# Miniprotein binders against q56419: the designs that were tried, part 78

Target 1, 326 residues: q56419
Amino acid sequence: MEGRTLEEVQEEVFKRHGVLVPKKELEDLAKALEEAGLLLTEKVEARLKEEEEKLKRERPMRLAGLSYPEGEREARAFLEAFRASYPGEGEEARVLLMPHLEPSRVPEVYGAALAALEKTPPPERIYLVGVAHRPLKEKAAALPVPFQTPFGPALPDLPALQALDALLPFELFNTPLAFREEHSLELPLFFLKGRFPEARVLPLLVARRSPELGEALKVVLRDFPGLLVLAVDLSHVGPRFGDTPLTRTLAEEARRRDLGFLERLAEGEPEAALAFLGANPTRIDGVEVVASLLPLLRERKGKVLAHRLDLEAPTLSAVGAGTLVL
Short names: E, the ipSAE of ESMFold2; O, the ipSAE of OpenDDE; V2, 0.75 times the mean of E and O plus 0.25 times the DockQ between their complexes.

## First folded at step 9 (miniprotein)

Design a9f (at its last look DockQ between E and O 0.43; V2 from the best seeds 0.00; counts 0 for: pae O 6.0 > 1.5, SAP 70.793 > 70)
Fold by ESMFold2, look of step 9:
Structure a9f (fold): chain B 326 residues (1-326), chain A 103 residues (1-103)
Amino acid sequence: as target 1 above (326 residues)
Amino acid sequence: SLEEEIKKLWEEIEYLVEMIHELLWEAKDLFIEGRYEDALEELMYAIEALEKAAKLLQRLQELAQQTGDPKWLDLAHKLAEEIFRLAEEIARLMHEIVEKLSK
């Protein structure tokens, strides 16, 4: 972008072409942004390469002392407090949908998940499917290493992960760094490991819907049965997510879409749940995971245990969270 | 069909745009906290997602032009405006980070 600001380039492109932006200018904009960062990128890239090597052995706790306690004693008390936040009883789950939102924001929603786990026989393994908040090289990924928790390491189910990898048309173990900061696995895992300390884990991330993942998991679950957990949040509305500021109307629409989505999933109708959302105008986080896992969700009926659309001040934004058992 | 391909590209672009919004917001929070190298890391992820979105938008614009349908042309324009706004915000924050780390 020699001698020009990005604003000047954008304005020039709009003037020259009106509604359409030329292919070349879009590519040049991406390159200019990359070049603007080059002077400082070397330090960050070296650090990330070192972190990637550490992830070959284990995934350390990143949120201990921030979202949950680091010590085991304190962590158990934390679980008990969250369970107490939900005074109801759970239901046995073969599939559990639970949030990955900051636990202190939706304590009763996590409490509902704990209530469901109380009714669930200890599984040999947990298929934990979260949402990638960093780009992946493929539509989905896994990291086949222990994930540290205050309750001890959550060990990977290597045979099941290898079977899954063999069934996919892409390399499953493809983006280790995406797991480094990924709270959609770490936060639910805290609760799951606390209740099922002996279960092995398949830590999975979805970036984009992959029908191949769902078909492969259907096969793997037959031979390696376990608990399937969709670790997803619901509506994301407000400026943090590219929307206008939160209004009463937007909040009510978000709640309606969250509950309508969950209710249709609870009826065993995941395609209807996706169709209900249309273009997903409130940005329900779980749609790519649900769309990937259709073969595992069809005809499984269950119950919505909890829901909250939680305001995030000062961002004037909100995020929905829910607990569903199937 | 052209419309089926446009809808597929649209969905992919919207997903990437959502990711960029969140990454950019996290980078801004880190910057305010004085964590400039961490903010730069978040921006690197945002730039990666932006680059991918821009390439998909280029393809979507080609297909929209082939349809000649005003609704697809309007969609392409709105997506481009959104991507440019995100690019501008990323560039501003990158500039501020460079200034802080150079002092």
Scores: ipSAE 0.239, ipTM 0.699, lowest interface PAE 4.4, mean pLDDT 86
Fold by OpenDDE base, look of step 9:
Structure a9f (fold): chain B 326 residues (1-326), chain A 103 residues (1-103)
Amino acid sequence: as target 1 above (326 residues)
Amino acid sequence: SLEEEIKKLWEEIEYLVEMIHELLWEAKDLFIEGRYEDALEELMYAIEALEKAAKLLQRLQELAQQTGDPKWLDLAHKLAEEIFRLAEEIARLMHEIVEKLSK
């Protein structure tokens, strides 16, 4: 740092990053940031550009052999085992809320989703709305390419995607790299493609509530009918998420929030579901998705099929998952 | 109103903060697994989220100052501390990743 004063770095960090770093910590942070080479090496930028170009053609599996089997035979056995983990019967779904959590953590919740899909006539297309766990350029995005699965590629519905894009005030086809590793689409899609191999898919991500998305989808669904799937998790509590270790009280609060949210959705009152969460102190994952899809959720009555709060023992943290049909 | 705008910015910042925590967790797991390139990619997203959060925080700080309300000034301060801590954590993990990739 041979020429810049600590004050210049502070000002630059403030200007670039809006963080007023205390002068004492600034030296260590500036040094750490400089040493960390936060400058995307030309190599990393080149790689990201290459990956972005690949995503113009297809989205490869990222979790095959990890979260689910890569081979079709094994994948079918996987589906059957998950279905078997839920002892109940499903109901026909027009809207399906299901998790995107690691399947092995909540098998019966995915089993409930499969049970619902068994009672659902094969849709022509599936509107799969996930949560963006990476930054998007816009409030929502789509990737109009085939998504690879053990059951073959999930093909995009290009006409429906184009119709949706035309109704949105922003470019829908943004931030392709956000889809590369996004498990909120990949994991649900495994189950959906396994059940409905011929359905086209609209893979959508929501980063921020977009009322425009819900209104646009409501119009698009008239000309392009299909199954709406909300791939969302529920509460995130414990040290991993900034809380104290899971206690009975914290778990009860998480369950109360999860079930209270799902039950209000099941009653056809999505605004009441959002209002019930308030500041969302247990960090329900699907809030922005639900807030975006209000026009599609209003007055639709349904049923909660499953719920689980799953403990991650190493971190004493827990994540809620649920399955809801409307 | 200024208050409504601050609340909106706050909500947006909180979302980004949550995202950064998730990305940091994934990056750490990938690092432990020896997947350093993948860990670096997750950190790049964390940095992008941090930059967005910082820009929003700057706007929130400006608005909080305009209100002169201690409540909003305190909120701005707390958010600044949190974003700073996240920046330090990102920087530390980035350093470790770069050291591994340089070998």
Scores: ipSAE 0.018, ipTM 0.390, lowest interface PAE 6.0, mean pLDDT 87
ESMFold2 (binder alone), look of step 9: mean pLDDT 89; pTM 0.880

Design a9g (at its last look DockQ between E and O 0.37; V2 from the best seeds 0.00; counts 0 for: oily stretch 39-57 1.72, pae E 6.4 > 1.5, SAP 87.91 > 70)
Fold by OpenDDE base, look of step 9:
Structure a9g (fold): chain B 326 residues (1-326), chain A 103 residues (1-103)
Amino acid sequence: as target 1 above (326 residues)
Amino acid sequence: SLEEEIKKLWEEIEYLVEMIKELLWEAEDLLIEGRYEDALELLMYAIEALLFAAKLLQRLQELAQQTGDPKWLDLAHKLAEEIMRLAEEIARLMHEIVEKLSK
């Protein structure tokens, strides 16, 4: 901020965000931001506006050529390899819980999801519920546009999305920019579109638990039946997440919480699953999603197909991933 | 009641704090991958969330002062320290990203 006074920054923050940040906190933040040499420039805002306008038409691939192949032929080979990494057979899913972690880290967990999808009749539509790793204006959001994949665009189910919006006490179509880079939808969608090319999709993000979402979806699913997919990761432990380096004890605790959570879901007791986690000290990613979808998870019995706690060696940290069918 | 409002604000701030942490984790991943522009975008969201948390904290502080209860004053102080730590972490990552983009 060459030449701007702290007061000008405070005024700008107030103008932009409607927040009068306390002067001391602003001073510290401004100092930190000044030291970082980057203020939200007019250029960045202009770029974000442009990107928001693009998202009115389609959501482009962001992880093609990085997390998965861009080309369709290579993408199909990728799916086959991931399926091959899981030696078991799947079961028919009405609800599928699967990861959104980088696929190369937990191939057999994605393989288990593919195995379940092999036993699942092609749905007319897929309710894909991911985790918002970016702030949302509301507790949940949807983006009613085509999502690009190597297998062609995943088309939105507009009638079902509209029906859902009509039942919610908030505007469902909010915060489109939160979807631009959201991997919790993109990565699972690759596998889902590859298996069910004709299925329409409802791409949903949950930021905070919304019981209203679960109740609304329960009603919508009567008129618009489909596959429900929870794209969630499990425990996040180690230095990257504020813990000590991974130890046997910490890993055992993470696994215990992951499996205890999944097993209670498999028994049709989602409230018990949430209660089991308590304050969620191992930071299970999917808690807010599960808490929002309780009406859809109750009394549904299923099976845990796969689980892995994957070590990231450079940071001595680990992330849990699982596949559950209901 | 004032207590109920403080608790609600607390829950909202805690949510934002966790959101910011997640954004920082993802930004670090992108930084490691050399995706500096994408990392910068996540930091922008983190800054927005932090500013909103600071607003909520200000309201919580006002309410805590009205109660005069040490419990709520201590909570407000604790949350302020946490928000400040997150601000410092954002600044650190931003500095690293800018340094990489300027090479």
Scores: ipSAE 0.018, ipTM 0.364, lowest interface PAE 5.2, mean pLDDT 87
Fold by ESMFold2, look of step 9:
Structure a9g (fold): chain B 326 residues (1-326), chain A 103 residues (1-103)
Amino acid sequence: as target 1 above (326 residues)
Amino acid sequence: SLEEEIKKLWEEIEYLVEMIKELLWEAEDLLIEGRYEDALELLMYAIEALLFAAKLLQRLQELAQQTGDPKWLDLAHKLAEEIMRLAEEIARLMHEIVEKLSK
């Protein structure tokens, strides 16, 4: 797709179809791509090239003023309000699972994460592992630049990132554009940077499970100790996600899947957690991250601090979020 | 085994299908907001994911044929239908966005 011509895109679509597909749909797709391909290619490629060059220097805030306050004073008050929404105490984390859902939708879940961070010694670095919402060229990616926050830049841990890259059988730094709009890193990072302003960050995305990533991180974490954060959401159910309208039964199933998944992780049994989901009928989006990180999750016991299945009334849909400490 | 590889491909395809659905929801919202070039960029990402899903589906079909078990061929057809529905939606949105940009 990177700089491909209209003809190359058309050829790729036809070559990649190996299953009998209705002829009309293929012709409609090819016609639409041909008619719009010039505009798509020229405008999108020019804009994306410009954005890619900017991302080689820094990753700017994209959700300031939308999901969290832009000003530092207001951002600190925002953190305190979220902490207050969870009246309990946290526990020390070596591994923290927290959401990336819009913070205002699940304030007590983010509050539970803050409570855990209060009990956690300040780390030298944070391994922040999110879910790619844009295609990656490889199974996983990183972006070794400062990520801007209202609390100052989150600086990359370049030595740890280079060590990780050296251990992987694929190129780690070749999809900078995937980070441009990636809220699964930006939203958790706001909370993490606010609590650990001196920690360096390894901003990582997983698209497809990579056992190699987990094994490499196991080695890197011994040489470069830090906090491992799985920035993942849980069930996605309802019409927005391809279901019939949300029912009480579907919501109950999503909740059971979320909690069963989290509880098995808390028992130190990540393979059992994945097996419990089977074909993942409620679309928990943390599956590829957990499957990649098995060596780091095995035999780590902990506790589920919070969970919420949050309803989207306008779409008759719901998304689950949780906080787990290992 | 062949069946283990088929199941792995199936899970990867479902992951890509869900990502395409999310991208299309975002693109439609951006179209409604009048952010046409941003919506067009999301369609580019959706096309990339669709092409990769189609490649995986082609491999899944080859393995399904080798098993001789018609349930795996039925799976391949079901996944092909879903991929084509997504392709149709991508084409529809792209046409609408191009019309708006040309207005």
Scores: ipSAE 0.099, ipTM 0.596, lowest interface PAE 6.4, mean pLDDT 86
ESMFold2 (binder alone), look of step 9: mean pLDDT 89; pTM 0.880

Design r0 (at its last look DockQ between E and O 0.54; V2 from the best seeds 0.00; counts 0 for: pae E 6.0 > 1.5, SAP 72.879 > 70)
Fold by OpenDDE base, look of step 9:
Structure r0 (fold): chain B 326 residues (1-326), chain A 104 residues (1-104)
Amino acid sequence: as target 1 above (326 residues)
Amino acid sequence: SMEEKIRELAEKLAKLAQELAELVAQGADPEEIEKKMEEFIRVVLELYELTKEMNNPEAEYWLEMTIELVWEFLDAFMEGNVEDAVELLMYIAEAAAFLAEALS
């Protein structure tokens, strides 16, 4: 790749990954910035600092009006429609694995989660464990503030969060900016808050596997019982993720990996689930979360309620999503 | 080794991302931005190709994150969201630096 022109690189990127970075747009943007005379780095830094200060008080909605309705009435209709998209019945969950993918891509998978929640007694608190799509300073983090939803704010369980922090070898309340745009918490929380309006929430992000987190949570759950939710996606395959365009063979492999992972979790064998993936060639999103929560997943038997591998046609890529109850 | 190569590329990417962020933020001339973007994309593509061959869980995590952020950056940049693009380049630089550290 050394010595290629910008045009050659652009063509290769487009051909392989379905993304075009047009030279003209780059030129137009550069010209506009030059004319505006903006020092964006200072502006961005100032903005980020302001956002960080705001996050000390609350986490605002970022995807309202985009991924889900902002208004409560419309939001309730949204929940009902998603529930209707899953024709089956749910089961009571002590642990719920559900997706964080754009809801419109996998409605029946979210519907299955809602079906499970219908059979679940209202918890006092929800341990919501998502995936960090931004860098974290530590292996895991929490944000101990209200999260805004169309159904009102999801309030943090401060006593439980403090108990968890006290048991961890690192500061749990780190990297607040990582929560600002994190959809792995926001999207699942919409459904959870809609179903359990009175439940407190522990919003947690995992960047890297932390066995300490699972051990600490196991202790905390004794004094602070609640519903554990793993908000994770499954396989990521295709050009967006470094593969060739989706083929039948690649899709079958992704499905095999997804279902094999979920089925082993359903059998109460989380270590076997991780071992089954090996080097994780289809890039299952939830691996670090599961690896962190092993003590909570062991010996728990459950059921896979739904699975979908959803095609993103513009990039010929696909993402797996599933719903599992334990 | 493959790991050494990825580390070197990650270090290079971190530097390129910072430099590109500065150029875009300062409203540098289109030719300079274009040249830096070319170098940036080349390094990204090479990292992309090596992703499947990695067998280090920590490095793999940072590599995946880096790649995801690059996609977000490209989207933001193409949409003309300059502030978001600059912010994402800063995150790419951070993720790439962590990748390099994981392989040290």
Scores: ipSAE 0.101, ipTM 0.628, lowest interface PAE 2.4, mean pLDDT 87
Fold by ESMFold2, look of step 9:
Structure r0 (fold): chain B 326 residues (1-326), chain A 104 residues (1-104)
Amino acid sequence: as target 1 above (326 residues)
Amino acid sequence: SMEEKIRELAEKLAKLAQELAELVAQGADPEEIEKKMEEFIRVVLELYELTKEMNNPEAEYWLEMTIELVWEFLDAFMEGNVEDAVELLMYIAEAAAFLAEALS
């Protein structure tokens, strides 16, 4: 994940006297648009409509060759390398919390997830709950289509998805385009599909906390048992995220918040975990997902298997990732 | 209040993003695009400074999404990827509008 610091942006603004981009580049852009003779807004809208229709049939790999290998043989070797990055043993999970951060940044955290999956009986289906990085029309959404992976398509569990949709006060299948580039589903799914090639998937996104989602999932899981996966990251600190440059004090606070959050979840106390964060000063990414899924997390005790607060040296910022089994 | 200031900036950012997308899409005069971009970036920088003091989880979600989308937009725009830049401005306008609604 590459980014910019506040200082870099401020320095460019100072140099340009209120112009973000050099005047020459703006002139070249305008000339290109004039020469094309097109209204770009209409072209973008048409392309988005076309992509939306394609997403109603399948969700293609977007990160193959970038975050993980495209070929199945290479993808299996990739999984083996990640498992080897975590020297410990896992534990059986009924609920797994794992990251969606770029895998190469936190290899042992993904390795811990793989270790947990080794101890987990193959589920019939996986409830994969990620974090929306594009606006959703509702508080949550699903996309009931095959998600392509190097290990073959991850097929949707259509009966379970329909049961979930029927229990919600909003249409679950509401924002196909939000799934187009959603790495919080694609990255964890690579690891999950690699270990459970026959499991069907419920690909879910949370935008805003939805107590209704948690209550509905509690009902659906009774009729359609499976593995619940919270695909979330933890603290986001430093200039990329609106803080001063990362200091030892800020990093120590972020780590304390991450671990305190995970440990309270591991004690079966998700409300206490949320209360511990208060205003969420280190911007833990998983709050909306945990707040939505409270009924599924209460009284489930487990173990934190791994944690890393990963430094983004170019931005003097950091992102936390963890692996928790319940 | 801090939340009222953020709400006003979010509403302004949503409007600026929509206007900038239209200007870019129409191939408007470079001077007009330049002026609108200046306003857009000024509001982005003000909003970016306020991320440390949010006390509303729903608004924090939308604020964080808006800021990340702005960084994606800046990357696409600086790379000359005009189609992605316009698309991202449309998403920024939507996210910023939701941020403003969360604070109303």
Scores: ipSAE 0.126, ipTM 0.663, lowest interface PAE 6.0, mean pLDDT 85
ESMFold2 (binder alone), look of step 9: mean pLDDT 86; pTM 0.857

Design r10 (at its last look DockQ between E and O 0.27; V2 from the best seeds 0.00; counts 0 for: pae O 5.1 > 1.5, pTM E .690 < .8, SAP 78.65 > 70)
Fold by ESMFold2, look of step 9:
Parts: C-alpha cells; sequence; structure tokens
Structure r10 (fold): chain B 326 residues (1-326), chain A 104 residues (1-104)
C-alpha cells in the first residue's frame, strides 16, 4: 500500500462492502471486553447454565414491558387495540401465517391475524412454528415446558410433542437456550394465548429446512388436530442485512417478492412460491419454515389479509410482514 | 476457485471467533483484542460479498445468521450492554463453526 496507513486501507475495504463501522467504536468495544475479561466470560457462562436449568421447567416472559404489557388487564386492552388497527374481517384459518416483527411496527398485520382468529374455532392445540435466531444443533427444536404470558401459562401439549419427537431422525428436545430470547415464539404467542386461552401449545423452532419435520407433523396433526401457525417474517433488505442503503427500487422489489410469495402460498402452491423467490435475494426468513412444511401447505387455498414492508430508519433497512390464512 | 476461497475464509472466521473468545477470557491487551476484532469483521464482510455466489443453502443459512449476530453484537455494544455482547460473541463463534463444517 503506497503511502497509505493500515487505517486508510481498512476504511477503503469497509466502504467497498457497504458496511462502515467506525474505528473508535471498535476500540471502545475492545476496551470494554478487556475490562470485562475473564470474570465476565465466566459470569456469562454461569448465567447461561443457570438459565438452561430454568428453561427445563418453564420459559418466562422476556418482552413484557418492552413489546407488550405485563399486566393481564393492560394486555387485553393491548390486544383489542391491535385488532382495531385492522378494519377488515378475517377468515377461518386451518393454517395461519403471521409475523414475529416487533408488534408496534406492523400493528395492522397483527390485527389481521386477530381478525382471522375471531373466525377460527378454538383449537385444542396450536403448532407454533418460529424461526431460530440462535444456533441449533439440529434442523429444528422444541421446548416442552410452559411458556409464561400475561394471560397465564401456555401449557405444552406433551403427548403431541412426544409423538413428534418419536417420528424425527434427530432429538427434537435440543438446545433449550435457543428458546431463552426467541421472540419469534413469544410475540405471536402473546396474541394466540390471548385469543385461545385454553389451547395447549407446541413451541417449535426451525433453523434449516427439514422435510422430515413436515412429514412428521402431517402424521401428528392427524392424531392431534390443531391450528398450525407459521410465525415468520418476510423480506429483510438494507445495510443491516448486507445490502446497500434502502432505495425505492429495492423496497419495491422486496414488496413484490413478499406479495408474490404469499399469493402463491394462498393458491396452495408452496413449491411455486419457493421457486418464485429463486435464491431468495431479499432474504425472506419464512422460506426455511415453508420449505420444511410443504406437505402441510400443498393444495390449501386461502387469502392474504395484510402486508407491510416496515422501514427501520436508524439502520436504513426494512423488514416485511404479512398475514395469510389457509 | 471461488468455492475454495470461501471455505478458507469460513475456516478462518471460525478460528478468529474462537481466538477472540479466548483473548477475552485471558484478559489480553486491548490492542490485541482490537486487532482480532478488526480481522474478524473484515472476514465477515468478505464472506458476505462472496455468499451471493455460493450454491450451498446450508452455508448460506449459517452465514446469514452470523451476519445478523454480528450486528446484534455491535448493537449491544453501542447500547453499553457489554455482558450481552460477550454472550452474542459466544453464539457467533458457534454459528461460524457450523458454517465451517457446512463448507467442509
Amino acid sequence: as target 1 above (326 residues)
Amino acid sequence: SMEEKIRELAEKLAKLAQELAELVEQGADPEEIEKKMEEFIRVVLELYELTKEMNNPEAEYWLEMTIELVWEFLDAFKDGNVEDAVELLMYIAEAAAFLAEALS
């Protein structure tokens, strides 16, 4: 590098990739980590072990007071406010696709889900399928414990979970810590438990597509009927996800892909929905769940009730959310 | 080949994540930790650029998770949540290890 410092070369590399992290912030992080050193690492490891043991008994609320109210009365008012954000009527769902994005960012999308639940007979159980945001050893996981909500605990359907585990070529009850902070289960569950207080839950996470999960669930649902919920978000575009800053063209493409995906699912053609996305250039995270659950989605026709591509001003990025009934 | 370069970078990323966690555990000098983090982030960025040419869905999954975890890690730092940042670094190391395995 002729006459250039290491810093100048590093900045040039970061600019070429469209991601800039100020050097001072890296220096401050390094200092904070050094000061926290051996003691903080040991403390974190001890905390994770303690949390893992707690998760073998129950999964506590992590987002009460942050994403939804902790008190039951306030939580019920919160649900009604979200329902009011969607002025339309829903349709009965055998399968419901709903988001896990922060509810206040897409209130009418959650409202559409509530409208669909109004038309849906109370199920005995809910198969709640979210997206793992922490590493799983296997392609999917479940946590067979009560999940706390402001409406009381959502009890696990242990017989159905055991039946599912027995049909899989891997241990379903793996990686309890992955559930500790998993908002893709907690946020949809708040709405589902509020509307169906008697339903038991199968809290499931998908990491990577698993055809085996879909085939196993097809069998389990026959013996243990219930509501299947795909708790997934759609396009992820912008610098937070590795793109250039959000442009009108990128936003229009993301919206087109979200809607095209949902519409093909609504036609009962999940393979066509996946093929429409190709390499998934806008990073729809629902793809792994849909790809896992093909046997449960084929030939089920329905309707897209809502969609929003929500802008994150601080990150110049956007995330899509939708509501689909099948 | 492009595939060989991606595998080399993924292995390097997993090694860097492990080394960074070890440096933090050992209480290494701030300058040493900073250099390791700079190297780690540079590899993440280069892998991200090359990922669009990958034809390996498993590897793409782990890389996308690693990228998201890195941004959560940086967000935790900017918010002053050092304990959360350390926890996220542990998850980043695990995801990077799975990425390296998927490319073997």
Scores: ipSAE 0.556, ipTM 0.782, lowest interface PAE 1.8, mean pLDDT 84
Fold by OpenDDE base, look of step 9:
Structure r10 (fold): chain B 326 residues (1-326), chain A 104 residues (1-104)
Amino acid sequence: as target 1 above (326 residues)
Amino acid sequence: SMEEKIRELAEKLAKLAQELAELVEQGADPEEIEKKMEEFIRVVLELYELTKEMNNPEAEYWLEMTIELVWEFLDAFKDGNVEDAVELLMYIAEAAAFLAEALS
């Protein structure tokens, strides 16, 4: 009823249905609708609050039985199959860039990540930096609780998380609800926990570029060494993302942007990688993460192990994924 | 100004998302839900078209976030997951509010 008078609504009902509804009945209806709306909002808020309270204890699996197996035995077979999908050998990683796309869409890219992890000594801790696909109160956030996996819980590194929080100009432990369904952490974590069962984890989300995060992490990494993982996707093109259906030209541009970005990162030139994208017309997912972690990416040389632009046929859209070691 | 128009649309979207969430949660008449959905989608599309012409990285971020959430909402709604659909609409409302703030 916003913007319409009761008289206008009455007139409309009369025109449509030939019934003149008394103003009092319309007022009662309006009140009932408002009350119902308020009640629903309160119910939703109460539910969200309950979920937030649960997230103070642990982050349960959301994609088990959907994106990956719930059972440990089946999960291990899943890892082996993905590793087998990449025919190459990996390299030791100090920094790993890997996708967070649905694993079945880009199996060989995840396989390349697993290959790199095979050549990587078990870290004490993993700094897992994902992309926030939910609003965050701050530019970045962390959830300092166990994350459930088929291989057991991934335990947080509380001392390292606290050290990081102390160096940031904002509260790191914000927006816990953003982690509830965030696949950018859950999917990579499956592979990481499967390979390094004893590693503690720092689950981090970036919504907007935070240079402060990179500087803080650089300091923290001195006292708390570990593997840095960037869980990011690359180009997003097609109707789902506001483009025309995928064409050869659009696909070539997406690939050019993806590979150009990854190659510059591999050369240890993250600023050049960002500059190369400009306005990011193909919507590379990981730009805010990379922009936040510049101090950790500079002068590190590495190798692109895999890349794929995967077509989602029902929407004629495509998403880029890559694996990079530094 | 274009910025003012986008802000107004973002505010409108936030409101529409909340209203749609209420309708979906209540199991309102499908025709009413459909009508609200159409209005909701039209506002999203208009926001997308107008913001593409702007050079505001913060606004672009919140718009992209909004669009992503809209797709997730549509999927959840299609699958009959009412609970997720309602939650996603609330996140859309929040993202749209942030978009409006970015342009204030």
Scores: ipSAE 0.025, ipTM 0.394, lowest interface PAE 5.1, mean pLDDT 87
ESMFold2 (binder alone), look of step 9: mean pLDDT 86; pTM 0.853

